# VHH binders against q9w197: the designs that were tried, part 12

Target 1, 300 residues: q9w197
Amino acid sequence: RLRLQDIPALTQDHCRMRDPAEVERIINEFVIGGPERMQIVSDFDYTITKQRTEDGGAVPSSFGIFNACQSLPENFKAETDKLYHKYRPIEIDPHMPIAEKVQYMIEWWTKSGELTSGFPFDQSEIDQIASKYTHALRDRTHEFFADLQRLGIPTLVFSAGLGNSVVSVLRQANVLHPNVKVVSNFLQFRDGLLDGFQQPMIHTFNKNETVLNETSEYYDLVHTRDHIIVMGDSIGDADMASGVPASSHIMKIGFLFDHVEANMKKYMDTFDIVLVDDQTMDVPRTLLSLIEKQHKLNLE

## First folded at step 4 (VHH)

Design c7 (framework vhh_7ubx_2)
Fold by ESMFold2-Fast, scan of step 4:
Structure c7 (fold): chain B 300 residues (1-300), chain A 120 residues (1-120)
Amino acid sequence: as target 1 above (300 residues)
Amino acid sequence: QVQLVESGGGLVQPGGSLRLSCAASGFTFSSYAMTWVRQAPGKGPEWIATIYSGGSTMRDDSTKGRFTISRDNAKNTLYLQMTSLKPEDTALYYCARDTTVTPLRWFDYRGPGTQVTVSS
């Protein structure tokens, strides 16, 4: 039986837990179950990518990478910024019912699709911009994905951002191993012209496994894997594994960087582990290391 | 080179039926999920249905009772059977290769579309 006090990565001041006993219980279940019962579900923006660079600079979101492309119409950024200023306050409004927010997310997505249509565009521009941000991945992300590949753990990168940018960054960072899958919003092309985004729309309030449906090929891959690590940087990310059986064991890891004091209570109520200004994959890697160590002992 | 070519559109009266086809070439068709999308004049693209390589399907709730997606892997062809057509079904219908769940493959391939017009 492992104890939290004996796991150095989990005893650091920046590693916060509302219920340490529950975290300890889940870790021991993961260790007993082994790699074959594991799956990872992770957000991309500010979860796989850093919330800040070493010098404190901002990291662009997956849509931010797209918006930096030179082939976009002259006023494209200005028009998308107008949509952001209108819809972002609605998205984060603590008092508006989620059902009402969803209608605004659909409106935002529809208008963004209209702006993202009718002009030629080459994926190579996203690749060019994305190449500058492979070093903006959390420290030891390459090692984390290598661990997941070695252990055969399915890893779903589930993003409400732009999948073209997500795939480009992951591919160029050399972490798109066969066990990694991306579900996100992808650009549509018709005869060399942009034609909005492919369906279905992924937004903050529908990022959960129910959108993949029990009939999806990904569900067939993971339905027997009831030990789940969920990683995210926003409250909505905590629900990415909703819809799994009640017998599942889920470890929710939240990366908190902005407005720490104001957000701490909500994050600790939502996530099992809250990592404050931790720009590394060290905690997720530690969990994998514990699982792997026991698995190797069981094979001898 | 990946190619997707839709056919089977046309003018049809309300309550009528059409079967759309999408001929695929330049890739191993049976290994990919395939999707039907439509776009009405002045509106954004609207997803209709996806059929995965294993044969399972996901369908839009508003059309799933009237539209059926299917595939013939031996012919590298995707189908959309449409019944009880309504004027609001008037749109350009596209097929697309869906690789969103597989990171080493991306969703950049879409056909030129086939026009469906439902009018009396």
Scores: ipSAE 0.013, ipTM 0.208, lowest interface PAE 8.7, mean pLDDT 84

Design c8 (framework vhh_8k46_1)
Fold by ESMFold2-Fast, scan of step 4:
Structure c8 (fold): chain B 300 residues (1-300), chain A 123 residues (1-123)
Amino acid sequence: as target 1 above (300 residues)
Amino acid sequence: AVQLQASGGGFVQPGGSLRLSCAASGRTFSSYAMGWFRQAPGKEREFVSAISWSGGSTYYADSVKGRFTISRDNSKNTVYLQMNSLRAEDTATYYCAAETYVTPLYHSEYDYWGQGTQVTVSS
């Protein structure tokens, strides 16, 4: 039986748990079940990418990469920045009810779609901009994705950002392995012009199985793999695996950086593990290492 | 990395049929979504068909819907394009491509491309 006290990565001050006994129980279930029962469901923006660089600089979101493209209309960035300054404080507000926040997210993405329509766009420009941000991935993300590929663990990158940017960053960072699937907002074209985003639009509070119902791939994945690591940086990310079977064991890992004191109680109530200003994949990698170690012993 | 080899092209008369095959090297083929694209002389490459990694979702260009069928055999690491009721306008070099998510409108998102196989429909 593994104990938390014997796992150094889980005993650090920045690693917070409301219920350490429950975390220990889930880890032991993962170890017993092995890699064949595992799947990962992860957010991209500020989860696979860092919330800050070592010098304290800001990391652009997947939509921020798009906004940096030169072929966009004049004032496009200024208009999208206005939306960000209005809606981001609402998105992360710990006191506003989720149902009220959802209405603002729908409003934000609707207005974003309207801005992203009626002009031609060269998608290769996203690749050019994204190439500058492969170093903005969390420390040891390359190793994390290599671990997942080696163990044969399906990994769903489920993002409310721009999928064109997400795919570009992952591919250029050389971590978009065959076991990795991306579900996100993708650009739509009509008659050679941008026409907003492909439906359904994905935002922070609708990332769950109802959006994924359109693809049989998710159900095939969930049906055989009932041990799940969920990773995110926002409260809504915790629901990405809500449609899984009742026999499932889910470890929810939340990356907390903004408004730590105000958000701590809500994050600890929502996630099993809360990582405060941890710009690494060390905790997720530790869980995989424990699973792999037992799996190798069982093969001997 | 995955290597893709397209085959099965040839000469056929209008109304005829051909089956194209795309063989992939690698133990992770079942993790890829697969697509078929074509390029006629002097024209841009266009989408033809796509299939999800599980085979549960298929997509077709309007010009081929009802005539072409995409399928895959993950045990053989192969994707197929069955082409029926071929027309002169189907004449093109056909390419297969692989990626982790099906994006029929965004061919730039396909990471791995095979060498083409030529299909010529003429009397």
Scores: ipSAE 0.000, ipTM 0.161, lowest interface PAE 17.2, mean pLDDT 82

Design c9 (framework vhh_surovatamig_d1)
Fold by ESMFold2-Fast, scan of step 4:
Structure c9 (fold): chain B 300 residues (1-300), chain A 120 residues (1-120)
Amino acid sequence: as target 1 above (300 residues)
Amino acid sequence: EVQLVESGGGLVQPGGSLRLSCAASGFTFSDYYMSWVRQAPGKGLEWVATIKQDGSEKDYVDSVKGRFTISRDNAKKSLYLQMNSLRAEDTAVYYCARGVTPYYHLFDYRGQGTLVTVSS
């Protein structure tokens, strides 16, 4: 039986837990179950990518990469900025009911789709811009994805951002292995022109109510994998795996960087492990290492 | 190293037909959705058609439905696009692309492309 005190990565000051005994219990279940029962569900923006580089530079979101493309219409950025200023305050409103917020998220993404229509666009522009940010992935992300591939652990990158940018970054960083699947908002083309985004639209409040959670293909891939590591940087990310079987053991890892003191209580209540200003994959990799070590002992 | 090599492009008359082929290597072809995407002169990249790993599901952009047929041969590690009733608007460089998600209009690799010119 592993104890938290024997795992140095989990005893660091920046690694916070509301319930260390529960974290210890889940780790031991993961170790006993082995890689065959594991799956990963991770957000992309500011989870797989850093919140900030070492020099303090900002990392663009997946939509930020798209918005930097030169072939977009002259007024595109101004119009999308208007939508952001209207809907972002609603998205983060702490008092508005979620059901009411969902209606506004649908409006936002629908209007964004309308703006992202009727003009030609070349995916290679996203590729050119994304190539500058392959090194903005969290430290040891390459090793993390290599660990997952070696262990045969299905990895779902589940993003409310722009999947075209997400895939471009992951592919160019050489981490888009066969065990990695990306579910996000993807550009749609019709008759040589952009035609908004492929349905369904993925937003902050429906990451666990998407076609992926409903499709037989996704279920068949993961139905025997009830040990889950969930990774995210926002409160909504914690629910990405909420629809799994009752026998499931879920480790929720939250990356907290902005407004640490104000957000600490809510993150501690929401995630099993809260990583404060940690721009590495070291804690997720440590969990995989413990699982792999026991698995190798069992194989002898 | 992932490689996708297209062939079969050329000059064709309006109303004519062409069959594009793509030879895949460096990965397990049968594990992936595969797509055809195209880029017309002075225009952006347009998704054309996608086929599921086992060939059971196919999808097309509206402008080519009923005219183009996507198919694959997993034993030969090859992807095909049968193009019928070609129009001037179909003039483009056609790329073979590897799909990575259940949202199959997205690709992580594409070949160097093969030029299709529809001209009278």
Scores: ipSAE 0.000, ipTM 0.133, lowest interface PAE 14.5, mean pLDDT 83

Design d1 (framework vhh_8ghr_2)
Fold by ESMFold2-Fast, scan of step 4:
Structure d1 (fold): chain B 300 residues (1-300), chain A 123 residues (1-123)
Amino acid sequence: as target 1 above (300 residues)
Amino acid sequence: EVQLVESGGGLVQPGGSLRLSCAASGFTFSSYDYIGWVRRAPGKGEELVARIYPSSGSTSYADSVKGRFTISADISKNTAYLQMNSLRVEDTAVYYCARHYYTSEWLPKFDYWGQGTLVTVSS
């Protein structure tokens, strides 16, 4: 039986847990179950990408990559910034009911779709911008995805951002392996012109199994996999695996960077493991390593 | 016209306290804006020391001032405050009140600035 005290990556000061005994229990369940029962569900923006670069520079979001494209109308960035200024404070408001916030998310997406319509656009522009940010993936992300591919673990990248940018970054970083699926918002074209986003709309408050019920192919892939690692950088990401079977064991890993002391209690109440200013995949990789080590012993 | 007017700066001895005020006109704090306090010391860059989202009361602080400074907002008076306790020589700076938001690239943008108020901590 594994003990947390024997796992160096989980005993570091930047690795925080409200309930270490529960974390230890889940890890042992994962190890017993092996790779065949595992699946990963991960956010992209500031989870697979870093929250800061090593030199302290800013990392653009998936929509930020799109907004940097030169063929966009001259006022596009200014108009999208106005929408972000209006709706982002509502999105993160701690007192507004979620049902009310959802109406504002629908309004934001409707207006964003209107701005993202009626002009020609070439995906190659996203590819050009995205190529500059493959280095902005968390340290050892390539190794993490290689581990997942080798172990045959389905990996869902579930993003409320722009899937065109997400796919471009992952592909150019050489981590978009066949076991990786991206569910996100993708650009739609009609008669050679942009026509908003493909349905269904994915926003912070519907990143859960309800949206995924529209994709039966994904459920066929994962219906036997009740051991889940969830990774995110925001409180809403913790619910990405909600609605799974009662036999499920879920390890929720949260990446916390900004205003650590003010946010710590909420993150520790929400995630099983809170990683403070950890710009690496080392903790998720450690969990995979423990699962793999036991799996190899069982095959002997 | 949008204006942010700071007051309350001055000279104080180490360990002392000051309360800065930021009176806003031309917009209301219920318009979903962040209000922040940014300081600039001679020979140093700008530092966002505290911010508040007035409509919810949500606050955040730089590690350098956490536990010593408190930001608050009075929506009815359209005024934000920075209560500065246990002041240190290192807190000597010009303090600016600013309205800010984040872009889609997670970059902080400041669209309106006050004129600044000088805080000097010395014996």
Scores: ipSAE 0.000, ipTM 0.133, lowest interface PAE 17.0, mean pLDDT 83

Design d10 (framework vhh_7n9e_1)
Fold by ESMFold2-Fast, scan of step 4:
Structure d10 (fold): chain B 300 residues (1-300), chain A 123 residues (1-123)
Amino acid sequence: as target 1 above (300 residues)
Amino acid sequence: DVQLVESGGGLVQAGGSLRLSCAASGFTFSSYDMYWGRQAPGKGREWVSGIYTSGGSTAYASSVKGRFTISRDNAKNTLYLQMNNLKPEDTALYYCATGYRIEYHYPGTFDYWGQGTQVTVSS
């Protein structure tokens, strides 16, 4: 049996757990179950990408990459910035009920779709800008995705951002391996012009497996994989694997950077592991390493 | 007109080997990730293996890792699956698949599929 005290990565001060005994139990279940029962469900913005660069600079979101494209109408950035400044404070508000926040998210997406319509656009512009941000992935992200590929673990990148940017960054960083699936908001085109976003709309508060279950055969691939690592940087990300069997073992890892003191209790209540200002994939990689080590022993 | 045509299936005894091929046409093969999936009688579709555009990165389902090898020849627009040490459990219809570059999906959600080639492994 593995104990948390014997896993250095999990005993650091920045690694917080509300219930260490439960974390230890889930890890042992993962190790016993092996790679065949594993799947990963991860957010992209500020989860696969860093919340800050080494110099303390901001990392653009997937929509931020799109907004930097030169072919966009001259007022596009100004109009989208207005929407961001209106709706982002609502999105992260710790006191507003989720049901009320959902209505504002629908409003935000509707207005964003209207702005993202009626002009020509080329995906290659996203690719050019995304090439500048492969360095913004969390430290050891290449190793993390290589571990997942080697172990044959299906990895779902489930983002409320812009999938065109997500795919571009992952591809150019050489981490978009065949075991990685991206589900996000993608640009829609009609008669050579932008026509908003493909449906269904994915936002922070509707990211869960039930969105995929009704529109995709993804569940057919992963229904036998009841050991899940969920990774996210917001409270809404914790529910990305809801809808799986009640017998599932889910390890929820939350990356907390902004308003640490104010958000700590809620993050610790929501995630099994809370990583405070940890710009690495070291904890997720440690979990995979433990699973792989036992798997190799079992093949002897 | 996109086409994927699988070949190389057949009947083989347990412990034997088969090499599957997928001939691709109607799209720029070298620009797309390629995949092998399979479907056993009465079961859902299962992802088997995938290969990145350059051929430098590959992935395998745990059940076939160490026994199967995926490869591609971009000059010939052809995808391969070398299957060694076959087991009765490998009996299935094997599909070649690809998706659009801006969206990656597992078997069952891809934009383009072949008709499949039957592999039957006897005890």
Scores: ipSAE 0.000, ipTM 0.132, lowest interface PAE 14.1, mean pLDDT 81

Design d11 (framework vhh_7n9e_1)
Fold by ESMFold2-Fast, scan of step 4:
Structure d11 (fold): chain B 300 residues (1-300), chain A 123 residues (1-123)
Amino acid sequence: as target 1 above (300 residues)
Amino acid sequence: DVQLVESGGGLVQAGGSLRLSCAASGRTFSSYAMYWGRQAPGKGREWVSGISSDSGSTAYASSVKGRFTISRDNAKNTLYLQMNNLKPEDTALYYCAAHPYWTVTKELEYDYWGQGTQVTVSS
């Protein structure tokens, strides 16, 4: 039996846990179950990418990469900024019921789709912009994805952002291995022109099994693998694997950077492990190394 | 990252006026959408107003529309809230928030920055 006190990565000050005994229990279940029962479900923006650069500069989101493309109509950024200004305050409003917020998210994405329609677009421009941000992945992300590939662990990158940008960054960083699948919002083309986004729409409040059950990608990942590591940087990310029929043990890892003191209680109530200003994959990699070590012993 | 410092709060009589300021440090204030929120005693946080990066769009909560005016000065990295005809129910800690457009799909329980400035309106 492993003890948390014997795992240096989990005893650091920036690694916070509401219930260390429960974290220890889940880790031991993962180790006993081995890689064959494991799967990863991860957010992309500010989870696989850093929340800050080394000098403290901002990292663009997947939509930010798209909005930087020069072939977009002259007023495209101004029009999308107007939508962001209108809907973002609603999205983060702590008093509005979630059901009411969902209707505004649907309205926002419908209008965004209308703006993202009726003009030609060269997807290679996304590749040009994204190439500048492969260095903005969390430290040791390449090693993390290499570990997952070696262990044969399916990895779902589940993003409410723009999948075209997500795929471009991962591919150019050389981490989009065959075991990695991306479920996100993808551009749609009709007769050589942009035609909004492919369905279903993925937004902050439906990043869970309800929308995932509408895709075969999620079903293939979860029906035989009941040990799950969930990674995210927002409260909504914690629900990405909730309600999975085959789920037995879920370790939820939350990356917290913004408004640490104000958000700490909610993050600790929501995630099993809260990583404060940790721009590395060291904790997820540590969990994988413990699983791999026991797996190798069992094969001897 | 943008650091935000609110100022301009105080004690005023009902019907009075105050002008709040939010001073931003950082390289790209002019690229951020800016917001004012408030938290009244015994209540959760509520949004008050917002302004786009280019000042082309503004929005107001129904409770303050017609009385409050949001504005910004990108050359001075400063956000303003002009509050007229103040009511006792406007009593709250007022804080500002900055969001770059590239974070549009993220959700945080509290996405407000700065320590806030206290506004107290006596009846």
Scores: ipSAE 0.000, ipTM 0.104, lowest interface PAE 19.3, mean pLDDT 81

Design d12 (framework vhh_rezetamig_d1)
Fold by ESMFold2-Fast, scan of step 4:
Structure d12 (fold): chain B 300 residues (1-300), chain A 123 residues (1-123)
Amino acid sequence: as target 1 above (300 residues)
Amino acid sequence: QLQLQESGPGLVKPSETLSLTCTVSGGSISSESYYWGWIRQPPGKGLEWIGHIYYSGSTYYNPSLENRVTISVDTSKNQFSLKLSSVTAADTAVYYCARQYSPHYLRTGFDYRGQGTLVTVSS
């Protein structure tokens, strides 16, 4: 049986757990089930990408990469900034009911789609900008995705950002293997012109229901895989796997960087493992290594 | 202007391999920005993504079809091809080749597709 005290990556000061005994229990269940029962569900922005770089360079979000494209209309950024100023305070409002927030997210998405329509655009411009940020993936991300591919573990990159940018970064970093699926917001074209985003919209409050509806083929691949590692950098990311059976074993890993002291209690209540200013994939990789190694030993 | 055109037999016998080629004109298939793929529409049903290929040869397949499908690219001819083995009547559909900017199979964006070619699986 594995004990947390024997796993150095999980005993570091920056690795926080509200319930270490529960974390230890889930790890041992994962070991018993092996790689064949595993799936990964991960956010992209500031989860697969770093929240900060060592040189202090900015890491743009997936929409930030798009907004930097030169072929966008002259006033595009100004108009999208107006929408952000109006809707972001609603999105993060702690007192507004979720159902009311959802209506504002739909309104924001609709207006953003209208702005993202009626002009020619080429994906190659996103690719040019994204090429500058392959170094901004968390340390050992290439090794992590290589391990997942080798072990045959389905990996869902589930993002409320812009999938065109997500795909571009992952492809250029050479980690977009066949076992990796991206569910996100993608640009739509009509007669060679931008025509908003493909439906349905993925936003902070629906990163759960959408995956089963939109990716029925992916669901068929993963529905027998009830051992799940969920990775995210925001509270909403913890619910990405909510569509799976209640009997599932889920390890929720949260990356916390901003306002650590103020956010610690909520992150500790939401995630099984909270990684404070950890810009690496070392903890997820350690879990995969333990699952692989100990499962093989148990079969003997 | 970019054009994609499907070609291949319109009739395939059950258990045989369906083989189609897409010829790209007005643009290069050796693009770092795009994937080249196949989608189909069975009579009376919605579009189903089959798979796509990057010009380097990297392939992504619909998991439900993965064991039967092979997509290949020939950059010298500016073409890519589909082979679907062990066909049945359920594979009867209009087949389209398409330019795509995403590997996500249900929400894959495409801005150009061919006219489509009907492939009937029958004895």
Scores: ipSAE 0.000, ipTM 0.324, lowest interface PAE 11.1, mean pLDDT 85

Design d13 (framework vhh_rezetamig_d1)
Fold by ESMFold2-Fast, scan of step 4:
Structure d13 (fold): chain B 300 residues (1-300), chain A 123 residues (1-123)
Amino acid sequence: as target 1 above (300 residues)
Amino acid sequence: QLQLQESGPGLVKPSETLSLTCTVSGGSISSSDYYWGWIRQPPGKGLEWIGHIYHSGSTYYNPSLENRVTISVDTSKNQFSLKLSSVTAADTAVYYCARGLYTHPFRSYFDYRGQGTLVTVSS
């Protein structure tokens, strides 16, 4: 039986757990169950990408990559920036009820779709800009995805951002392996012109298995995998695996960087493991390493 | 105003079970913000962590004591208890009940503790 005290990555000061005994229990269940029962569900923006670079440089979101494209209309960035400044404070507000936040997210994405219509656009611009941000993935992300591919663990990248940018970054970083599926907001075209986003619209508070039920091929792959690692940087990300059987074992890992003191209590209540200003994949990789080690012993 | 008060016998015979209760006032033991535990200080030595119980009901014990220790909670009485079996003279100590905020797996920090109660193990 594995004890947390024997796992150095989990004993670091920036690794917080509200209930270490429960974390230890889930880890042992994962190790006993092996890779064949595992699946990963992860956010992209500021979860697979860093919340900060070492030099303090800004990391653009998936929509930020799109907004940097030169062929966008003159006022496009200004109009989308107005929406961001109105709705982002609501999205991250720790005191506003989630039910109230959902209505604002619907407004935000509806207005964004209206702005993202009626002009020609080429995906290659996103690819060009995304190529500059493969370095902005969390340290050892390439190794993390390689581990998942080697172990045959299905990995869902479930993003409320822009899927065109997400896919571009992952592909150019050489981590978009066959076991990785991206579910996000994708640009829609009609007669060569942008026509908003493909339905349904995904926002931070509706990321869950209900949306995933429309991707039946992926569901068929994962419905027997009841051991789940969920990774996110926002409270809404913790529910990405909602709708799985109640008997499932879920390890929720939250990356906390912004407003640490104000958000700590809520993150500790929501996630099993809270990683404070940890710009690496070391903790998720450690969990995979423990599973792999026992799996190799069992094959002998 | 939060107050923790230890209670139980001050004298226990070798090989018997030490039983202590902590009564919590001015705060709820069922609050998910805290964990509750026991620490002790043998005469002339430093503090030794015994164990604690989380809001989920999960317990974590000092490995050197784990085969002898049971910590339980009674939310209806706003109390939690320690049972330490097969005591010897080495278990003579001042016993404190404590409340902690979880911040790290192996750095269990108690932000509040009771006044302590002396337990002497002798025939």
Scores: ipSAE 0.000, ipTM 0.198, lowest interface PAE 19.6, mean pLDDT 83

Design d14 (framework vhh_rezetamig_d1)
Fold by ESMFold2-Fast, scan of step 4:
Formats: C-alpha cells, structure tokens, sequence
Structure d14 (fold): chain B 300 residues (1-300), chain A 123 residues (1-123)
C-alpha cells in the first residue's frame, strides 16, 4: 500500500487536496490495476501548454497561434479580439448557468466562423508560428508523453481550441505519438477558401459528450480502461471523462494560476488534486512512475 | 479514387523478417493531413495497430512492437513499407495498410485501408 506522505511530489505546498485519503485510495487502485487499465484525457491550452512563460509573459492559445498568421485579413485580429472580449467573460463567469453560457458559446463560434471564411489560407503559416511555441509546453511534457507511449496508455487531447494549432505544436515538439488522439475544432475549406470550422463545434461545456462518440476503433481501445487521469485548467475540464461507468476510478488534476484565492474553493471541490502555479508535468509523471514501478515488479 | 494495395510474401519462417509494401494510387503520400500506417488482425482477435509514418519520415510505433518494427516511406514511388523482425507464430495475421488522420492513430473508415494480405508464420 502506498501512502501520500511517501510521495514527495504530492507533499509540496503547491499541491492541494480537499480529500487526501480519496487521492491515496485512487492512486493505490491505479497501481494495482496497472497500465493496461489506464487512459488519459487532457485539455491542451494552459494544461499541456504553460499558463506563463519563465519571464512571466502570456502563452498564446491555439487560436492565438492562428491569429498571429500574417496572411489573415487586416481587420481579422481586431474583429476576433472584439469577440474574445465579449464572450470570454461570459465563458468564465462563475454565476451564469451553464445552459445560458452554452448559447453564448454557440454565438461566439458562429461569429468566429463567419470571420474565418472567404479568403485563402495555408496551414504552413500555422506550422511556422507553432514552431516558436514547442518550448511553451509545460516542463517535462516530452518526458510525460514518452512515459505514456512507453506504457501504451491511450491519451486523448481534448481541446475547445483550434486543432490545427494543437496538432502542429504537438507534432513539432515530437510528442504526437501513436497513442495520442486529438479531438478539437479544425479549419474547413471550400473551393480553396476558408469556410469556418468542421462540425461538430467543441466548446468548454460540451467536451464530455464528444469523447465517447468518436469512433468504434477508439472505443475498442478505451472501453476496458476504467482508470482515468483527467487534466485541465478550468472547471469545465473536470467533466471531460463524463459518461464512463460510475465504478471507474478517475483522478482529476486541475492547474490553477489565475485568481488563486478566489478560485481555490471551487477548484478543490471540483478536482482531486489542485496544482497552484505548477508549470510542470511532475505530478502526472509521478502517478505514471508509481504505476510503472509496480507493473515491472509484476512482470519479474 | 484513393486505393491502397498491400504486397509481399504470404509465408515467413520463424525468426525471419516479415516485409510488406503498400502502394498508394489515386492520391499522394506527400500529404500534410495524413499519416500512412500498418494494422493487423490475428485469427479470432481484434485489430492491432502496428505503426504509422508521415511523408517526412517521422515514425510512430506500437510500444509492444517497437523493438521489432520499422516503417519507411518512399515518396518518389508513392509507397510505404513495413519490416517486422524476429517473427513467431503469434505474428500470423491479416496485415492492412491504411491512411491515418494525423489527429488519430487509427483509420476512421474502411475506404482508408487496403484489402489486407494474410501472412502466415510457419516453417
């Protein structure tokens, strides 16, 4: 039996838990079950990417990478910034009902699609910009994905951002391994011109429904994997593994950076582990290390 | 339009290297959208992903097979190939080549793979 006090990464001041006994219980279930029962579901923006750079600067989102492309119309950045300033406060509003927020997310995506239409665009521009942000991945992300690949753990990168940017960053960072699947919003083209985004629209409040309805091949890979690590930076990310059996063991890891004091209670109520200003993959890697260590002992 | 066709020996001796080639027609391997991969189905079992390659030469392999598998691409011939070393009876399977979306490691439909070729490992 593993105890939390014997796991240094989980005893740090920035690692917060509302219920340490429950965290300890889930870890021991993971260790007993081994890699074959594991799957990962992770957000991309500000979860796989850092919430800040070493110099304290902001990391661009997947849409921010797209908005930096030079061939976009002159007014594109200004118009998308207007939408961001209107809808982002609604998205993160702690008091607005989710059903009401969903209507605003649909409105935001519809208007963004209209702006992202009627002009030629080359994916190579996203690749050029994305190449600058491989170092903006959370520290030891390369090692984390290498651990997952070595252990054969299916990893779903589930993003309400722009999948073209997500895939570009992961590929260029050399972490888009065969066990990694990206589900996100992708650009659509018609007659050589941008035509908004491919269906279905993925936003913060509907990620849970998309995951399990992807393909029969994906379901066949994960239906026997009832031990899940969920990683995210927002309250909505905690629901990404929704729809699995109630008997499943889920470890929810939340990365908290903005408005720490105001958000702490809600994050601790929502996530099993809350990581405060932790720009590393050390805690997720520690969980994998414990699983791997026991697995190797069982094979000897 | 797009067609993928497997070719190679249907019989391989234990301990030898299994070698298959996939010929792509009706579309270019030099695609920024897709990877090109190999999948197999042993008799009475489900599909097992082997690995895939991007036209740049970047490869991704199933961890359980990575020490034995090599996938290569020849963009001038519009072909990609599989080599699986040190084969045993457990490697007997129908082998498929497939077009793989870069955001998944599995093909999303039947028209994204070849007809399959049976490879039997036997003396």
Amino acid sequence: as target 1 above (300 residues)
Amino acid sequence: QLQLQESGPGLVKPSETLSLTCTVSGGSISSRTYYWGWIRQPPGKGLEWIGHIYYSGDTYYNPSLENRVTISVDTSKNQFSLKLSSVTAADTAVYYCARVEYHTWLPSGLDYRGQGTLVTVSS
Scores: ipSAE 0.000, ipTM 0.140, lowest interface PAE 16.7, mean pLDDT 82

